# VH-VL binders against Exodeoxyribonuclease I (sbcB), part 32

Target 1, 149 residues: Exodeoxyribonuclease I (sbcB), of Buchnera aphidicola subsp. Schizaphis graminum (q8k923r203to351)
Amino acid sequence: PKLFDFFFKYRKKNELCRLIDIEKFTPIIYVSSYFGALRQNMSCILPLSWDLHNKNILISIDLFKDIDKLIVFCKTVSISNISIKDLFDLGIVLVYLNRCPILAPIKVIRKEDTNRLNFKKYFYYKKINLVKKNYFLIDLVKNVLLKKN
Key: E = the ipSAE of ESMFold2; O = the ipSAE of OpenDDE; V2 = 0.75 times the mean of E and O plus 0.25 times the DockQ between their complexes.

## First folded at step 20 (VH-VL; framework fv_olinvacimab)

Design f5 (from e5 with heavy chain T58E, light chain S92D; at its last look DockQ between E and O 0.67; V2 from the best seeds 0.00; counts 0 for: pae E 2.9 > 2)
Fold by OpenDDE, look of step 20:
Structure f5 (fold): chain C 149 residues (1-149), chain A 118 residues (1-118), chain B 107 residues (1-107)
Amino acid sequence: as target 1 above (149 residues)
Amino acid sequence: QMQLVQSGAEVKKPGASVKLSCKASGYTFTEYYMHWVRQAPGQRLEWMGEIRAGYGLEDYNEKFKSRVTITVDKSASTAYMELSSLRSEDTAVYYCARGSYHMYFDVWGQGTLVTVSS
Amino acid sequence: NFMLTQPPSVSVSPGKTARITCRGDNIGEKYVHWYQQRPGQAPVLVMYYDSERPSGIPERFSGSNSGNTATLTISGVEAGDEADYYCQVWDDSSDYVFGTGTKVTVL
């Protein structure tokens, strides 16, 4: 109940932007039907970059997905052969800020709620660390999206 | 039951290299990380590095990054750790251990003693 | 670098309760895992995510973590509990970090 109250309170674009910290690799909770009912319409996402053509589009990665698979794919497949669909299948997510998405800081999930919500915080931080160590991924994703759009 | 079986004890001279093996059974080898952790006599456990067995993605402790190489043979469900430029300080029991995104080690090998002496 | 500090030794009589502490800056904000290592043997996971017991670990083992201290508690200590115990965390700057270890002696 408290979690949902928080979601409804922070829907303005200016407030949402305060939650987004690309430089610090700060994960955030994203509530969307995109993730499906089996995932409770929710995921932890990692903001990677803003779209170069549309300032309302936040390029992120769904931390539920296998980050290792994405990394290997991007290392082994030529950028010219990577499609947007490939990236989406591997966990890239576009968040449209102008559509008033439901976002929240991960701190709203308490340690004692982790099991109940199946929201394993450190599971995500392992993946975030992998992204940090493979920073080329961010530029690659940006370039693919730039060329294909 | 899940099990990790490591290769036998090694005796090496300073400057030499050693390559240890760790054979996994009882679980899907490619779905987990394999870690290497060592323990010098009377000392605490020390993490050396990891590899995602299914993809061959590696990560190392900065302390050992220049000297350690971790590899896998998926067909044999076996992980390897090679340590080069051995020093007397490298004398320790070396363990392989299974890990995941949960960042703890739930299955351990029996350990391999590596002795480095002149 | 993140560091974990444990007392070098803890002595306990059979049937009594042993408490092993693991100290680290704001360790309560992390998940702590514990390993038991009997003499001449490999480590065994005995606690994960502060207070979760793996299968096969008796209920005598419990864990807590708050502030700057995590604690592994062994009630009704038995002779077989004599071992070295290590806490472990993951840190963004230090990767996988183990504690200094605590030798538990059953008197």
Scores: ipSAE 0.568, ipTM 0.866, lowest interface PAE 1.1, mean pLDDT 92
Fold by ESMFold2, look of step 20:
Structure f5 (fold): chain C 149 residues (1-149), chain A 118 residues (1-118), chain B 107 residues (1-107)
Amino acid sequence: as target 1 above (149 residues)
Amino acid sequence: QMQLVQSGAEVKKPGASVKLSCKASGYTFTEYYMHWVRQAPGQRLEWMGEIRAGYGLEDYNEKFKSRVTITVDKSASTAYMELSSLRSEDTAVYYCARGSYHMYFDVWGQGTLVTVSS
Amino acid sequence: NFMLTQPPSVSVSPGKTARITCRGDNIGEKYVHWYQQRPGQAPVLVMYYDSERPSGIPERFSGSNSGNTATLTISGVEAGDEADYYCQVWDDSSDYVFGTGTKVTVL
């Protein structure tokens, strides 16, 4: 359908980067087996930042996850005790643009799929606002990832 | 049946504090936000703040931020709101209300009248 | 800060249609929710996401939102619809904002 046609058009890194607007906190659709078949191998993600060392890596957060839980974890656990696995379990997602990821704007999701997939844009605005009000999270994640696994 | 039951009316003097309670039943308390919304006599509803019941993450209206504290007791399915340094203009009915990531209030408590007078 | 303005009152005859407006700058870019508050009672959600009805709200209630105006429409008005009605949005800068309220009087 329309989503399939969109995927073919936006396959190159420079074309995919046009979908990414970190400063406007623009969420996007990411299709990957990372999310698993029960989630239809897709999610709505919020790009947070480019990795400090590798500009092919887009650090993002899975908006399907419980953002409150991630924020509280990062506020209460000492940064020296936070592992990369902790962050991935709580919703941090790395998108490697040099690996031809499948990205799309939210508008390509069919109307009948919005409730099942929870892709209503307004529904995610609360979660996006939580990230905006807790900007320390972005710096913390960047620093934890800087140390390499 | 989903229900929010609030503590009884309070009469306070200026400068005192008040702590109101809101007990939830009929739904999974920890999956939702609890909000506090007040209404002064003849005035519109005014949002004061929220807490994510399961994780204790709070957010407050800037107007009240220095004087309001919202907490939960997860085992009792109860939220609390404490307002300090009371003034006469804090006389209002205070409601608790259930919310979610959808950002509307679908279940409301009965309201608690707080009267601040000398 | 984001502001929502409603007419202070609306009078309507039984069986006719009441239209309650809620005005805000570019409110059509937001989702509007509506509450009914009877005297001495807590608010009750009667519309969300501009035009969605909660379970138990009759089809007589409908909503729309475009430009600078959102509207709650109550057709076939009954005496029991007499109440105060508030619109509400969420806004990045002001969080949860309620309208000024509209008293619907059924004459």
Scores: ipSAE 0.440, ipTM 0.808, lowest interface PAE 2.9, mean pLDDT 87
ESMFold2 (binder alone), look of step 20: mean pLDDT 94; pTM 0.958

Design f6 (from e5 with heavy chain V107L, light chain E29S S92D; at its last look DockQ between E and O 0.70; V2 from the best seeds 0.00; counts 0 for: pae E 2.8 > 2)
Fold by OpenDDE, look of step 20:
Structure f6 (fold): chain C 149 residues (1-149), chain A 118 residues (1-118), chain B 107 residues (1-107)
Amino acid sequence: as target 1 above (149 residues)
Amino acid sequence: QMQLVQSGAEVKKPGASVKLSCKASGYTFTEYYMHWVRQAPGQRLEWMGEIRAGYGLTDYNEKFKSRVTITVDKSASTAYMELSSLRSEDTAVYYCARGSYHMYFDLWGQGTLVTVSS
Amino acid sequence: NFMLTQPPSVSVSPGKTARITCRGDNIGSKYVHWYQQRPGQAPVLVMYYDSERPSGIPERFSGSNSGNTATLTISGVEAGDEADYYCQVWDDSSDYVFGTGTKVTVL
């Protein structure tokens, strides 16, 4: 109940932008039917970059996905052979800010809420660290999206 | 049941290299991380590095990064740790330990004593 | 670098309660894990995510974490509980960090 109250307070685009901190690798909660009912229509996403053509599009990664698989894929496959579908399958998510997405800071999920929500928050920080150590991923994803969109 | 079995004790001279093995059984080897942790006599545990067994991706403690190499043989469900340019200070019991995104170690090998002496 | 500090030793009589502390800056914001290491043996996970017990660990083991201190509590201490205990966390800058260790002696 408290979580949903928070979501309703930050529906405006200006408020949503305040939750997004790409430079600090700040994860955020994203509620969307994209993730399906089995995942309670929500996930923790890591903002990576803004789209180069549309300032309303936030390129993110679904931290539920296997980050190691993404890293290996991007290291072994030539950028020219990487499709947008490949990236989406590996966890890249586009958040459209102009569509008033439901976003919240990760802190709204307390330790004691982790089990109740089946939100394995601890997984996310390890994965975020992996992204930090493989920063090339961000530029690669940006470039793939740029060339093919 | 799940277990990690490590290779036997090693005695090395300063400047030499040592390669230890850790054989996993009772679980899907490629779904977990394998870590190496050492403990000098009377000292605390010290993390050395990890490998994503399914992908071969590694990450090392900066203290050991220049001297340590962690590898896996997926067909044998075995992880390896090679430490080069050995010093007396490297005398310790070396453990392999299973990890995941949980960032704790839930399964440990029995340990391997490595003695470095001139 | 992130550091974890434990008391070197804790003595306790059988049947009494032992409390092992692990101190770190704002450690309450992290998850703390605990390991038991009996003499000549490998470490064994006895607590994870502050207060969760692995299978096989008795209920007399409990954990808490707040502020700058995490605590492993062993009630009804038995002779078999004599061991070294290590706390452990993960940190962005320091990766996997272990505490200095606490020797628990059962009198």
Scores: ipSAE 0.555, ipTM 0.862, lowest interface PAE 1.0, mean pLDDT 92
Fold by ESMFold2, look of step 20:
Structure f6 (fold): chain C 149 residues (1-149), chain A 118 residues (1-118), chain B 107 residues (1-107)
Amino acid sequence: as target 1 above (149 residues)
Amino acid sequence: QMQLVQSGAEVKKPGASVKLSCKASGYTFTEYYMHWVRQAPGQRLEWMGEIRAGYGLTDYNEKFKSRVTITVDKSASTAYMELSSLRSEDTAVYYCARGSYHMYFDLWGQGTLVTVSS
Amino acid sequence: NFMLTQPPSVSVSPGKTARITCRGDNIGSKYVHWYQQRPGQAPVLVMYYDSERPSGIPERFSGSNSGNTATLTISGVEAGDEADYYCQVWDDSSDYVFGTGTKVTVL
């Protein structure tokens, strides 16, 4: 039904973890001021991995970003020269589950809102497939983030 | 007006290579994918591969992967497809087609006939 | 390998309705796009995402997709609709897949 009702039902970490399926490359909606008001403080993200040291951090990709650009950057720049800022600029997003983030499955979005919010599911399928075909990206991002802390 | 203009017809012998061109105009070439799709006489359309024009990232149909190379010249807004080790069954009309993350082809070139005969 | 099968031909009288089917295993879980190819010409996109029309395609073209069958429907058929029609999907194992094609003949 309504996004508001669904968001309030999925506030606790263990409830939020049930929305997350990394192995099946399941995208989810993340509502955060991080994305800014022009994007209505929302994006569709693809969970990549849990952080090894802080199990409250979900490492994800913002599917509104140009994933081709991220892939080519990671293929052409030596890992020692990749900054965390570069990864954030290219679409890497950290979700802190202990901070009660607002997450929802895409199906909760009303039909009339999908065009306005650019959340039509088919807009992301090619991007998700690019991540699957370039799986090295996931390990590279984890290693860069691990080196920073 | 958006347009894809392809190079002219080719006649080749078995074992040769062919390199076809596709020049784009009327849109920002580097923001889209360019695809190559072929159609043998009386047969269905068959996808060969793609390139993200702005970044050079390619993907190929496994059937053609060992023989096909897709490239771009961004300054000329032109995509190329090279098919090597030609066989008689490669006789077809070859189309370039524009795509995006929507995964359909919304603009097509006029097609280039490649005939492979001895 | 994901496969799409279409009837080889459909005959329809002017002003009547042509229905062109595209069959695939659980095709209803995918998004289907349709192309019109007139003799000697390049394909033209006439439907995408099952039921959405590109700009310039008349409202008499419509589409549906459920179960194992997607359908392109052309109402009020005109002589200019005589062409080959292909369905197309993207599949994560087979990439871009086209149907076998259907020749629509307007008598």
Scores: ipSAE 0.449, ipTM 0.813, lowest interface PAE 2.8, mean pLDDT 87
ESMFold2 (binder alone), look of step 20: mean pLDDT 95; pTM 0.959

## First folded at step 21 (VH-VL; framework fv_olinvacimab)

Design g1 (from f1 with heavy chain V107P; at its last look DockQ between E and O 0.03; V2 from the best seeds 0.00; counts 0 for: pae O 13.2 > 2, grease 20.5 > 18.9, placed apart)
Fold by ESMFold2, look of step 21:
Structure g1 (fold): chain C 149 residues (1-149), chain A 118 residues (1-118), chain B 107 residues (1-107)
Amino acid sequence: as target 1 above (149 residues)
Amino acid sequence: QMQLVQSGAEVKKPGASVKLSCKASGYTFTEYYMHWVRQAPGQRLEWMGEIRAGYGLTDYNEKFKSRVTITVDKSASTAYMELSSLRSEDTAVYYCARGSYYMYFDPWGQGTLVTVSS
Amino acid sequence: NFMLTQPPSVSVSPGKTARITCRGDNIGEKYVHWYQQRPGQAPVLVMYYDSERPSGIPERFSGSNSGNTATLTISGVEAGDEADYYCQVWDSSSDYVFGTGTKVTVL
């Protein structure tokens, strides 16, 4: 299968970093048991930023989640009252590039898989635009994670 | 069956405000966007703004942003649009329409005629 | 400031094919939706994502989108198809943009 062969080629950190383009808001596929078997252990994520102290950690948003809910939470709850668990529950995902994560570009998804995997790219364009228009949440997430350091 | 029912026609003087309502039924109101779109006589449809009904998050067309306020009453499954500082060129039919992350509109309300005249 | 332009009118004989165009710069890179508006009525969705037909819309409605032109095609036109038709896209800079509208007349 094309997806399986792609995953075998891109498992080292230096090869995986070539898939990541934060500045262009490029979504990618992340395969992980983190998402659970009901979601086929897959999601489409949007890379946001590298962690401030550890370049092995890619801070991302799970585009399957309700992005409006995350935005409202970050606007209405004081940063001192925001826990890291709150952010994870709302869709913030950490990808540890030194743990050989399975990442792929969206183009690897075949048409017959799109409805089953919910990866049709046109469903994500509005969500990506919502992140662009609410870029403050990226700084907020970085600051919440920094307070753990 | 999904339905959007709008408030009745309005006649206003220049400089006044108007507040229109749109009551939704037949679907889970809080899971969708509500949009407002207007149509001046003989003109194209023009998007004014949106609200995520469950969270109150709004976004507006820059043309109207200084004069438009969109709100919801979740308990009544009703969206509102208020347009201030009315001018004669604001004479139009105003539609509400349901949207989602899919970025098209279905269904539409029946429309509300607002006439602004001296 | 993304713009969509349509011809003001299209005349078609009953049973023939109407083609309604919607022009925009690189519109083929966007997804186009179409609405039918009969006189005195609200718009109704008749096509979405270029070529997907909503439930309840006859199979004689079809759509395409490439280059700078999207097209809604109505085969076997009937008197009931006489209406205004609007294309619509979402654009990251202009949000929701509607076309100028096309009046289809069935003669």
Scores: ipSAE 0.430, ipTM 0.803, lowest interface PAE 3.0, mean pLDDT 87
Fold by OpenDDE, look of step 21:
Structure g1 (fold): chain C 149 residues (1-149), chain A 118 residues (1-118), chain B 107 residues (1-107)
Amino acid sequence: as target 1 above (149 residues)
Amino acid sequence: QMQLVQSGAEVKKPGASVKLSCKASGYTFTEYYMHWVRQAPGQRLEWMGEIRAGYGLTDYNEKFKSRVTITVDKSASTAYMELSSLRSEDTAVYYCARGSYYMYFDPWGQGTLVTVSS
Amino acid sequence: NFMLTQPPSVSVSPGKTARITCRGDNIGEKYVHWYQQRPGQAPVLVMYYDSERPSGIPERFSGSNSGNTATLTISGVEAGDEADYYCQVWDSSSDYVFGTGTKVTVL
């Protein structure tokens, strides 16, 4: 509830565009029923890339998922045998900007809400660093999505 | 093809309540906001409130917050606006309008005239 | 309390250009949207994000926004363009704000 209050109260021109920074690996909060009630219908996601065919589709990774598992999977399984479902199961998330997604900066998470939302910021940044060290993952995900679509 | 169809005109006495409906079609109802905007005769458009249709979260104009309630029926792709303690000044055409993430309205319903008179 | 001020009326001859202004403090820092409302009809979005045209809106319609003034420009005005036009923004303190409206009359 408080998160949504912040979302509604602090909307600004070009704010959404500024939230999404592929180059700087800036994580953002994504509120969606996709993540289920147990996760408070939200997650911290890392934008990875824009879809090659549709500029409104943001390819991201759910930082709640096991990034190590994703990396190992992508290193051991031939790209030709990787399905979109595999990626989704391992934490890849497609955000459709044309569907009015609820995105917010991490700063909207108050300190007092961190426990309630099980939001562990430092773990997310560790995972982000892991993604940076395995940059191949981004190209691989892009190629799999391109191949299957 | 997107369309918002509103309920018919209403005539109410002061102090009464009115509940208007807005049925959406041609788009995924739960993916967008629904807003209510009214316009008194010869006056500018006035925003009343919004609801995130997919989540049922609302935000109201402070002017109406104590008297307005916006709800949705997802199964019917319909939004509702109830305004209580009606006054003569509430006489206006009430519009529902789909709201984007980027805070403009499109499309609009055809409007519903609410007349409050003793 | 954020406010948007428009001229009450603009008169223009057919084929000429109509310019409708919308003034607000630092409005250039906000996205401005425009709606056309013909007599007895519901508003219709004719411009969003300052200068973007929705599908079906002719190229005769254009928009700009800088400083304290946003402008909706209608070139080659036609009789069908006669309507009330409203600018609109979102403000953190005032939520969704509409302009005072401008009546465009085609002479």
Scores: ipSAE 0.000, ipTM 0.582, lowest interface PAE 13.2, mean pLDDT 88
ESMFold2 (binder alone), look of step 21: mean pLDDT 94; pTM 0.952

Design g2 (from f1 with heavy chain T30D V107P, light chain Y96H; at its last look DockQ between E and O 0.65; V2 from the best seeds 0.00; counts 0 for: pae O 3.7 > 2, grease 19 > 18.9)
Fold by ESMFold2, look of step 21:
Structure g2 (fold): chain C 149 residues (1-149), chain A 118 residues (1-118), chain B 107 residues (1-107)
Amino acid sequence: as target 1 above (149 residues)
Amino acid sequence: QMQLVQSGAEVKKPGASVKLSCKASGYTFDEYYMHWVRQAPGQRLEWMGEIRAGYGLTDYNEKFKSRVTITVDKSASTAYMELSSLRSEDTAVYYCARGSYYMYFDPWGQGTLVTVSS
Amino acid sequence: NFMLTQPPSVSVSPGKTARITCRGDNIGEKYVHWYQQRPGQAPVLVMYYDSERPSGIPERFSGSNSGNTATLTISGVEAGDEADYYCQVWDSSSDHVFGTGTKVTVL
């Protein structure tokens, strides 16, 4: 498959960083057992920011999750009461670039595979726009993660 | 069977406010968006705003943002739209419509005619 | 703001094909949805994501979208197809945008 060939090409950190465009809000495919077999061990994620302390950590959001719920949770719960587990349950994902993660640009997924992989791009456009309109989320997540360091 | 049932027609004077209701049935209200779309006589449909029913997260068309408020009563599976400082060009049929991340509208309510005249 | 324009009217004989166009700048990069509105009634979704048909919409309804033009095609037109038709897209700056509308007359 074309996806498998792509993963062999992009495995080192400096090559993987070329797939990441936080400024343009570019979603990417992340293949990981983290998501579980029911989700085919993959998701479409949106890179949000690099961790303030560990430059190998890419803080991202799982676009399969309910982004509205994450936003409202972060608006209504005091930051001192927000746990890391809360954020992970609501869709925050950490990608460790020094662990050779399997990443690919979303465009390598063929159109005929989109239903099978649930990559209907229109769904992600709305979710990405919600993140843009609620940019406070990025700083909040950084602060929650920082207090655990 | 999914259904959206809207409140009855309203006649208002300029400067007044109107609050319309939209009761949903036949689907899980909290999991979807409710949208409000209006249609002035002989004109195209115009999107006014949305609310994520389960969480109350709103977004509004900039044209109406200062005058429109969309709310929900989750226990009654009902959405509301309030439009203030009415003027004659606000005379229209106002529809509620269900949406989601898929960004189209299905189903629609039957519409509520709001007439603003002096 | 993102703009969608449609011809004001289309006349078609029963059994023939009606083609309703929706023009927008690079509309082929967006997903187009279509609604049918009979006089005095609420709109009804008849096509979404350019070419996908909701349950209950007959196969004679089809859609396409490329370049600057999306098209709703109704083959084998029946008297019951007489209505106003609106295209719709979502745009990040303008949110939900509806076309100017096309009155399909079956005669």
Scores: ipSAE 0.511, ipTM 0.818, lowest interface PAE 2.5, mean pLDDT 88
Fold by OpenDDE, look of step 21:
Structure g2 (fold): chain C 149 residues (1-149), chain A 118 residues (1-118), chain B 107 residues (1-107)
Amino acid sequence: as target 1 above (149 residues)
Amino acid sequence: QMQLVQSGAEVKKPGASVKLSCKASGYTFDEYYMHWVRQAPGQRLEWMGEIRAGYGLTDYNEKFKSRVTITVDKSASTAYMELSSLRSEDTAVYYCARGSYYMYFDPWGQGTLVTVSS
Amino acid sequence: NFMLTQPPSVSVSPGKTARITCRGDNIGEKYVHWYQQRPGQAPVLVMYYDSERPSGIPERFSGSNSGNTATLTISGVEAGDEADYYCQVWDSSSDHVFGTGTKVTVL
């Protein structure tokens, strides 16, 4: 109930920006058909950086994806051989704030809703720590996107 | 059916190194983490480190980071833990335990006693 | 540095209920797991995600977690329940943390 209430209330761009904290590695809930019905059209995403050319585009990681796989891939494959599709397949997500995306803080997910929504925040924080320990990933993703666009 | 079988007890001198093994069976080795946890006599369990078996990625307790090395042989479904520069305080039972992103350990190996004495 | 504190010992008569607490700052916001370690044996998972029982663990075992305290409850205590019990969590700053352990003695 609280989750849906929040989704309807905070859809304005100015409010959405308050949820985004790149420097603190604050994960957020993102509701989108991009994630499919099997995932209840939602995911926990980690904001990484703003797009270098468009400040309305937020580069994020889908924390549902295997972060270890992404890290290994980025360590072993030359940046020149990494495609945008590769990054998307491995969990990179672009959120367009000018399209009024549905975002919410993870606190709206109660522990009792964990199983129902297949949301385990401790699982996501583990992945966030992996990203922190492999900060090169952020720069690499930015560079790949910059190079290809 | 899942089982972790560890190598036998070790007796070492201070300054030496020890390498323990943990053979896994009954599950897909590459899909899980392998953790090492030790327990000194009469003390609590202490997490030492982990390895993602499928990728060989490791993470260590800062306390042991300079002395511990965790590896795997995927072909043998076996994890290893090497601890160098042994001290008397390293005398403990060392356990391997299966883990994942779910952050709990199951199952556990039977444990390996490592005794460090001059 | 995240820490988990348990009472050093709990004594209980057969058939009665034992409650083992695990205290930590805002531990209720974390998932707590519990392990049973009988004398001379390896730890065995007896509770995960606060209140979920692994296969083979009897219904006598239950768990709860709120505020700053997680609790493992063993009803109808049997002689075989005599063991050390450890709580465990994952913390972003401390990784995997175990409690100080509780010796449960069946009188």
Scores: ipSAE 0.055, ipTM 0.712, lowest interface PAE 3.7, mean pLDDT 89
ESMFold2 (binder alone), look of step 21: mean pLDDT 93; pTM 0.950

